# VHH binders against Tyrosine-protein phosphatase non-receptor type 20 (PTPN20): the designs that were tried, part 33

Target 1, 254 residues: Tyrosine-protein phosphatase non-receptor type 20 (PTPN20), of Homo sapiens (Human) (q4jdl3r159to412)
Amino acid sequence: IMQEFMALELKNLPGEFNSGNQPSNREKNRYRDILPYDSTRVPLGKSKDYINASYIRIVNCGEEYFYIATQGPLLSTIDDFWQMVLENNSNVIAMITREIEGGIIKCYHYWPISLKKPLELKHFRVFLENYQILQYFIIRMFQVVEKSTGTSHSVKQLQFTKWPDHGTPASADSFIKYIRYARKSHLTGPMVVHCSAGIGRTGVFLCVDVVFCAIVKNCSFNIMDIVAQMREQRSGMVQTKEQYHFCYDIVLEV
Short names: E, the ipSAE of ESMFold2; O, the ipSAE of OpenDDE; V2, 0.75 times the mean of E and O plus 0.25 times the DockQ between their complexes.

## First folded at step 22 (VHH; framework vhh_lunsekimig_d3)

Design J6 (at its last look DockQ between E and O 0.53; V2 from the best seeds 0.00; counts 0 for: pae O 8.3 > 2)
Fold by ESMFold2, look of step 22:
Structure J6 (fold): chain B 254 residues (1-254), chain A 124 residues (1-124)
Amino acid sequence: as target 1 above (254 residues)
Amino acid sequence: EVQLVESGGGVVQPGGSLRLSCAASGFTVLEYELYWYRQAAGIERELIASITDSGSTNYADSVKGRFTISRDNSENTMYLQMNSLRAEDTGLYYCVKGYRSYYDSGERWHLDHWGQGTLVTVSS
């Protein structure tokens, strides 16, 4: 496992980060050094504006799995985030972080606080229709209305709340249930997955989701290959050797 | 374009008070760690106060209890309230914006943009 992770870390991936490094875009990044590749970044609108987000397509046994991996939204990028979700027709958002961990802001609260008052954005109104709080994750159902057209879109957000401040979960069971629920909830567009930076926990989610689909279909999989594919499309996916090892640990649980 | 514009400096008597302002543009003050640095003639700049994006504050020992850092999100402005001023508080005061780096352990803040400074002179 260590040898595989070391090999992935040593690979010299050619890629450019010119869009994310433009002075006008630098303050749209939560972390200065976590950027989407120019070739795979998710464009916003006709002018192809910037958001810190990457398309990721993972191929296994002839099946293709399509995701958007992105950072946790900033206060200044909430409107961009919802635009991205709607333009890509995504119906599932998987959030693998709490808003604040260890006194550090990991992600801004980008959804309405209560059922009573919608979130008012520049181009959208976001209504919380209902929610369910489970032991390890929160399910939120949103209706998103484009102000200019009146068009309404349904989005389910699944927030995993029990990833520890450091390391990985001691038990894989809760995270397995979360991922399976997210896959069953998927109907349209790429699944939007984020943590704080959109590379660590997000990478684990993508890897395990592909593995679960392979197991259900009685099909082979190679975790090193899956992680290699995602790293070609967003730099640093599955950040640490502990996270990489956790991908294998989850397989043993199933 | 990121800009930081300090104001509120001036001449004040020992024991007096001043409030410095740092008007920000090109970024949202809530999203960043912000700092006040001070430079007296002929010496290196020193950190005197900071405020994190979550609102936690820190102060140099020399100003603790006398200075208060704050921010106003509606004005996109950071402040430094300076009370009980002393002659050694004389200097050029800079507003500084941080940025966060992921790969530095602990998702550490680094210094990014500096303002031009506002002069504070404490004399009788």
Scores: ipSAE 0.629, ipTM 0.841, lowest interface PAE 1.3, mean pLDDT 91
Fold by OpenDDE, look of step 22:
Structure J6 (fold): chain B 254 residues (1-254), chain A 124 residues (1-124)
Amino acid sequence: as target 1 above (254 residues)
Amino acid sequence: EVQLVESGGGVVQPGGSLRLSCAASGFTVLEYELYWYRQAAGIERELIASITDSGSTNYADSVKGRFTISRDNSENTMYLQMNSLRAEDTGLYYCVKGYRSYYDSGERWHLDHWGQGTLVTVSS
């Protein structure tokens, strides 16, 4: 397992980061060293504006799985984030981070704080219709209104809340349930998956989701291959050796 | 567009106090590291104070105990409270936006935006 991870690290991946490195886009990145490839970045609108997000397509057993991997929104990019979600007709957001971890902002609060007051953005209005706080994750149901058209979109957010600041979850079972619930909830568009940087925990989520789907379909899978595919489309997916190892561990639990 | 505008500079007597402000736009002050630099005539710019996204503060030895860096999210502004000012504190004070990356490879620091500066003169 560790040898596999090392082999992945040594791969020279194709791709350029020109868009992410543009001076006007630098402030839209949470981490300077975590950028989308130009070839797989998610363009916004007709002008193809920038957001730190990547399309991820994983092929396993003849089936393609489609995701958007992205960083946790900044205050300045919340509107862009929702634009991305709506433009791609995504009905599920998987959030694998807390807003604050270790005293550091990891993700800005991009949803309403109450049922009574919507989040007012420049181009969107986000209503919290309901939420459920479970032991390991939170379910939030949103109605997102596009101001220009008045069109409303239903979006479900699932936030895993028990990933520690360092390391991997203590309970593999809890994360398994979380991923399965997300998959079950998915209806349209690519599933939007984010953590803080959009590569570590996000990568683990994507990998394990594909594996679970393969198991359900009685298909073979290869974790190294899946992660390799992801890294070709977004640099650093499954960021640490511990996370990589966790992918194997969690599969053993099913 | 990211913008930093310093204010509050002026002439003050030794032992006096000033409060500098840095009004930020295009980003939120809570999400980024911010710095105060100063440049005295004929001397290189020096870092005098910093505040991290977590709110942790650090000071140069030359200003420690006299200066206090803080930020206010409601106004999206960073401040530098300067007490017990000395002649050697004279200079142009810059507000600087930084960037810290937390990666497996370690922490990385970046400076990406500078204000125009505000002049502080300490004289009798």
Scores: ipSAE 0.015, ipTM 0.265, lowest interface PAE 8.3, mean pLDDT 91
ESMFold2 (binder alone), look of step 22: mean pLDDT 80; pTM 0.791

## First folded at step 23 (VHH; framework vhh_lunsekimig_d3)

Design AA1 (from J1 with E33H S101T; at its last look DockQ between E and O 0.96; V2 from the best seeds 0.86)
Fold by OpenDDE, look of step 23:
Structure AA1 (fold): chain B 254 residues (1-254), chain A 122 residues (1-122)
Amino acid sequence: as target 1 above (254 residues)
Amino acid sequence: EVQLVESGGGVVQPGGSLRLSCAASGFTILEYHLYWYRQAAGIERELIASITDSGSTNYADSVKGRFTISRDNSENTMYLQMNSLRAEDTGLYYCVKGYRTYYDERWHLDHWGQGTLVTVSS
């Protein structure tokens, strides 16, 4: 497993990060050294505006799985985030981070604080319709209204809350349930998956989701191959050896 | 484009007070660590105050208890309230923006303002 992980690092393809490095876009990145490839970045609107997000397409057993991997929104990019979600007709958001971890801001909450008051953005209004706090993750149901058209979209957010700042979840089972619930909830568009940087925990989610789908379909899978595909489309996916190992551990639990 | 513009400097007597402003543009100050540096004549620049994106503040021992760093998100402006000023506080004061990197888990210095001169003299 460790040898595989090291081999994956050696296979990192050179990519171009021109869009993310443009002066006008630099401040839209949570981390300066985590950027989307130009070839796989998610363009916003007709003008193809910038967001730190990548299309991820994974092929396994003849089936393609389609995701958006992205960073946790900044305060200034919340509107862009929702634009991305709606433009891609995504009905599920998987959030694998807390807003604050270890006293450090990891993600700005991009949803309403209460059922009573919507989140007012420049181009969108987000209503919290209901929420459920479970032991390991939170379910939030949103109605997102595009102000320009009045069109409303239903979006489900699933926030995993038990991934520690360092390492991997103590309970593989909890994360398995989380991923399965997300997949079950998925109806349209690419699943939007984010953590803080959109590469570590996000990568693990994508990998394991594909594996679970393969298992359900009685298809073969190769974790190394899956992660390799991801890294070709977003640099650093499945960031640490522990995370990579965790992917294998999860599979053993199923 | 990121810009930082300091203002509020001037001449003040010992024991007096000044309030410096740093008007930021091109980024949201709430999202970044910001810093005040100063440079006295013939002396290397010195970090004197910082405010994190989460609002935590830190001060150099030389200014602790006398200076207060704050920010107004609505105005996208950072401030430095300077009280009980001393002759040794004389210098050029700079506002500095940070940036975050993921892999090294550190904040770095990014942009510097032009500076504003503070002169404490009797």
Scores: ipSAE 0.904, ipTM 0.946, lowest interface PAE 0.5, mean pLDDT 95
Fold by ESMFold2, look of step 23:
Structure AA1 (fold): chain B 254 residues (1-254), chain A 122 residues (1-122)
Amino acid sequence: as target 1 above (254 residues)
Amino acid sequence: EVQLVESGGGVVQPGGSLRLSCAASGFTILEYHLYWYRQAAGIERELIASITDSGSTNYADSVKGRFTISRDNSENTMYLQMNSLRAEDTGLYYCVKGYRTYYDERWHLDHWGQGTLVTVSS
């Protein structure tokens, strides 16, 4: 397993980060050193504006699984985040972080705080319709209304709250249930998945989701191949050897 | 374009007070660590005060209890309230913005303002 991870780490992937490195876009990145490739970045609107987000397409057994891997939104990029979700017709957001972990800000609270007051965005209004707090993740149902047309779009956000500050969960069971629920909830567009930087926990989620789908279809899968595909489309997906090992640990439990 | 513009410097007698401002544009100050640095003639720049993105503050021992760093998100402006000023506080005061990196889990100094001069003299 470790030899596979080392091989992935040593591979030189061609790619450019010009858009994220533009002076006008630098402050849109939560981390200066985590950037989307120019070729796979998610554009905003007709002008193809910048957001730190990457399209990820994983092919396994002739099936294509489509995601957006992105950083946890900054206060200044909340509007861009929701624009991305709506322009891509995504109905599921998987958030694999708490807003603050160990006193460190990991992601801003980008959704309406209460059932009473919607979040007012430039072109959209986001309503919190309902939520349910489970032992290990929180389900939030949003209605997003486009101001110009009145068109309504439903988005389910699933926030996993039990990932430890460092390392991986001691028990895979909670995370397995979380991923299964997210896949079952998916209806339209790419699944939007983020943690803080959008590469570590996000990479684990994508890998395991593809594996679970492969198992359901009774077809083969290769974790190294899945991670290699992801890394071609967003640099550094599945950040650590512990996270890589955790992907295998989850599969053995299923 | 990221810009930091300091103001509020001037000449003041020992024991006096000044309030420095740092007007920021091109970024949202709430998202970043921010710093005040001071440079006296012939001396390297020294960190005087900082405020984290979470709002935690830190001060150099020489200014603790006399200086207060704060920020106003609605004005996108950082402040340094300087009380009980001493001759040794004379210098050019810089506003600095940080940036964050993931792999080393650190904040680094990024953009510097032009500085505002504080002179403490009888």
Scores: ipSAE 0.763, ipTM 0.882, lowest interface PAE 0.6, mean pLDDT 92
ESMFold2 (binder alone), look of step 23: mean pLDDT 83; pTM 0.823

Design AA2 (from J3 with E33H; at its last look DockQ between E and O 0.97; V2 from the best seeds 0.85)
Fold by OpenDDE, look of step 23:
Structure AA2 (fold): chain B 254 residues (1-254), chain A 122 residues (1-122)
Amino acid sequence: as target 1 above (254 residues)
Amino acid sequence: EVQLVESGGGVVQPGGSLRLSCAASGFTVLEYHLYWYRQAAGIERELIASITDSGRTNYADSVKGRFTISRDNSENTMYLQMNSLRAEDTGLYYCVKGYRTYYDERWHLDHWGQGTLVTVSS
């Protein structure tokens, strides 16, 4: 397993980071050194504006799985984030981080804090319709309204809350349930998956989701191959050895 | 494009007060660590105050208890309230923006303002 991980790190990945490094886009990145490839970045609107997000397409056993991997939104990019979600007709957001971890901001609060008051953005209004706090993750249902058209979109957010700041979840089962619930909830568009940087925990989610789907379909899978595909499309996916190992551990639990 | 413009400097008597402003553009002050540096004549620049993206503040011992760093999100401006000024506080004051890197888990210095001069003299 560790040899596989090391082999993955040694691979030269294709792609340029020109868009993310443009002066006008630099401040839209949470981390200076985490950027999307130009070839796989998610363009916004007709002008193809910038957001730190990547299309991820994984092929396994003849089936293609389609995701958006992205960083946790900044205050200044919340509107862009929702634009991305709606433009791609995504109905599920998987959030694998807390807003604050270890006293450090990891993600800005991009949803309403109450049922009574919507989040008012420049181009969108986000209503919290309902929420459920479970032991390991939170379910939030949103109605997102485009102000320009009045069109409303239903979006489900699933936030995993038990991934420690350092390491991997103590309970593989909890994360399994989380991923399965996300997949079951998915209806349209690519699933939007984010953590803080959109590469570590996000990568694990994508990998395990594909594996679970393969198992359900009685298809073979190769974790190294899956992660390799991800890294070709977003640099650093499944960031650490521990995370990579965790992917294998989860598979053993099912 | 990121810009930082300091203002509020001037001449003040010992024991007096000044409020410096750093008007930011091209980024949201709330999202970044920001810093005040100063440089007295003949000496190196020194960090005197910082505010994190989470709002935590830190001060050099030389200014602790006298200076207060703050920010106004609505104005996208950082401030330095300077009280009980001393002759040794004389210098050019700089506003500095940070940026975050993921792999080294640290903040770095990014952009510097042009500075505003503070002169404490009787």
Scores: ipSAE 0.899, ipTM 0.943, lowest interface PAE 0.5, mean pLDDT 95
Fold by ESMFold2, look of step 23:
Structure AA2 (fold): chain B 254 residues (1-254), chain A 122 residues (1-122)
Amino acid sequence: as target 1 above (254 residues)
Amino acid sequence: EVQLVESGGGVVQPGGSLRLSCAASGFTVLEYHLYWYRQAAGIERELIASITDSGRTNYADSVKGRFTISRDNSENTMYLQMNSLRAEDTGLYYCVKGYRTYYDERWHLDHWGQGTLVTVSS
């Protein structure tokens, strides 16, 4: 397993980061060193404006799995984040982080605080319709109204709350249940998946989701190949050797 | 484009007070670590105060208890309140914005203002 990770680390991947490195866009990145490739970045609107987000398409057994991997939104990018979700018709957001971990800000609170008051954005209004707090994750149901057209969009957010500050979960069971629930919730568009930087925990989620789908269909899979595909489309997916090993550990429990 | 503009410097007697301002544009002050640096004639710049994106503050021993760093997101401005000023506080004061990197989990110095001069004399 370690040899596979080392081989992935040594692979030269062509790609440019010009959009994310533009002075006008640098402050839209949570981390200066985590950027989407120009070729796979998610554009916003007709002018193809910038957000730190990447399209990820993973092919296995003739099936294609479609995601958006993105950073945890900044205060200044909340409007852009919701625009991205709606323009891509995504109905599921998988959030694999707490807002603050170990006293460090990992993601801004980008949704309505309460059932009583919607989040007012420039072009959208976001209502929290319902929520459910489970032991390991929180389910939030949103209705998003586009102000110019009055059209409404349903979005389910699933926040996993028990990933440790560093490393990987000691028990895979809760994370397995979370991923399965997210897949069952999916109806339209790419699944939007984020942690803080959008590469580590996000990469593990995508890899395991594809593997579970393959198992259900009695299809073969190769974790190294899945991670290689992801890394071609967003740099550094599945960040650490411990996270890579965890992908194998989860699969063995199923 | 990121800009930092300091103001509020001037001449003050020992024991006096000044408040420095750093007006920011091109970024949101609440999202970044921000710093005040001081440079006296012939000496390297020194860090005198910082405020994190979470609002935690830190001060050099030489100014602790006399200086207070703060920020106002509605004005997109950082401040340095300087009390009980001493001759040794004379220098050019810079505001500095950081940037965050993921792999090393650190904040680095990014943009610097032009500086505002503080002179403590007489």
Scores: ipSAE 0.722, ipTM 0.861, lowest interface PAE 0.7, mean pLDDT 91
ESMFold2 (binder alone), look of step 23: mean pLDDT 83; pTM 0.830

Design AA3 (from J1 with E33H D53E S101T; at its last look DockQ between E and O 0.93; V2 from the best seeds 0.85)
Fold by OpenDDE, look of step 23:
Structure AA3 (fold): chain B 254 residues (1-254), chain A 122 residues (1-122)
Amino acid sequence: as target 1 above (254 residues)
Amino acid sequence: EVQLVESGGGVVQPGGSLRLSCAASGFTILEYHLYWYRQAAGIERELIASITESGSTNYADSVKGRFTISRDNSENTMYLQMNSLRAEDTGLYYCVKGYRTYYDERWHLDHWGQGTLVTVSS
């Protein structure tokens, strides 16, 4: 497993990060050194505006799985984030981070804090319709209204809350349930998956989701191949050896 | 484009007070660590105050208890309240923006303002 991980690092493909490095876009990145490839970045609107997000397409056993991997929104990019979600007709958001971890802001709160008051953005209004706090993750149901058209979209957010700042979840089972629930909830568009940087925990989610789908379909899978595909489309996916190992551990639990 | 514009400097007597402002544009100050540096004549620049993204503040020993760093998010402006000023506080004061990197888990210095001159003299 460790050898595989090391091999993956050696296979890092050169990519271009021109869009993310443009002066006008630099401040839209949570981390300066985590950027989307130009070839796989998610364009916003007709003008193809910038967001730190990548399309991820994974092929396994003849089936393609389609995701958006993205960073946790900044305060200034919350509106862009929702634009991305709606433009791609995504009905599920998987959030694998807390807003604050270890006293550090990892993600801005991009949803309403109560059922009574919507989140008012420049181009969108987000209503919290209901929520459920479970032991390991939170389910939030949103109605997102595009102000310009009045069109409403139903979006489900699933926030995993038990991934520690360092390392991997103590309970593989909890994360398995989380991923399965997300997949079950998915109806339209690419699943939007984010953590803080959109590469570590996000990568693990994508990898394991594909594996679970393969298992359900009685298809073969190769974790190294899956992660390799991801890294071709977003640099640093499945960031650490521990995370990579965790992918294998999860599979053994199923 | 990121810009930082300092203001509020001037001449003040020992024991006096000044309030410096740093007007930021091109970014949201709430999302970044910000810093005040100063440079006295013939001396290297010195970090004197910082405010983190989360709002935590830190001060150099030389200004601790006398200076207060703050920010107004609505105005996208950072401030430095300077009380009990001393002759040794004389210098050019700079506002500095940070940026975050993921892999090294560090904040780095990014943009510097033009500076504002503070002169403490009797």
Scores: ipSAE 0.902, ipTM 0.944, lowest interface PAE 0.5, mean pLDDT 95
Fold by ESMFold2, look of step 23:
Structure AA3 (fold): chain B 254 residues (1-254), chain A 122 residues (1-122)
Amino acid sequence: as target 1 above (254 residues)
Amino acid sequence: EVQLVESGGGVVQPGGSLRLSCAASGFTILEYHLYWYRQAAGIERELIASITESGSTNYADSVKGRFTISRDNSENTMYLQMNSLRAEDTGLYYCVKGYRTYYDERWHLDHWGQGTLVTVSS
């Protein structure tokens, strides 16, 4: 398993990061060194504006699984984030981080705090319709209204709250249930998945989702191949050897 | 474009006080580590004070108890309150914005203001 991870780390992946490196876009990145490839970045609107986000398409057994992998939104990119969700017709957001971990800010709070007051953005109004706090994740139901058209879109956000500060979860069971619930909730568009940087925990989520879909369909799968596909579309997906090993651990759990 | 504009420098007597301001544009200050640096004639730039995105502060030993870094997120402005000023505090004071990197989990210096001159003279 370690040898596979080392091989993935050494693979030569030619790609360009020009859009994310433009001076006008640098402050839109949570981390200066985590950027989407130009070829797979998610464009915003007709002008193809920048957001730190990548389309990811994973093919296994003739089936295609479609995601957006993105960083945890910054205060300055909240409008862009919701624009991305609406323009891609995504109905599921999987958030695999707490806002603050170990005293360190991982993601800005990009949704309305209460049922009473919507989040007022430049072009959107986001309403929290309902929420449910479970032992290992929080379910939030949103209605997102575009001010100029009145168009409304339903979005379910699933925030996994039990990823440890260091390493990976000791038990895979909670994370498996979280991923299965997210897949069951999916109706339209790519699933939007993020952690802090949008590569580590996000990569594990995508890999495990594909593997479970393959198991349900009694299809073959290859974790190294799945991760290789992801890394071609967003640099550094599945960040650490421990995360990579965790993908295999989950398979043994099932 | 990112801009940092310092103000509030001037000439003061030893023991006096000044409050420096750093008005930021092109970015949201609450998302970043911010710093005050000082450069005296013939000396390397030195870190005087810093404030993290979470509001934690740190100070050089030479200014502890005399200087206070703060920020007003609603005005997108950082401050340095300087009390009990000494001749050795004379210098050009810079406001600096950091940037964050993921793989090394570090903050690095990014944009610098033009500086505001503080002169402490008898």
Scores: ipSAE 0.731, ipTM 0.867, lowest interface PAE 0.7, mean pLDDT 91
ESMFold2 (binder alone), look of step 23: mean pLDDT 84; pTM 0.835

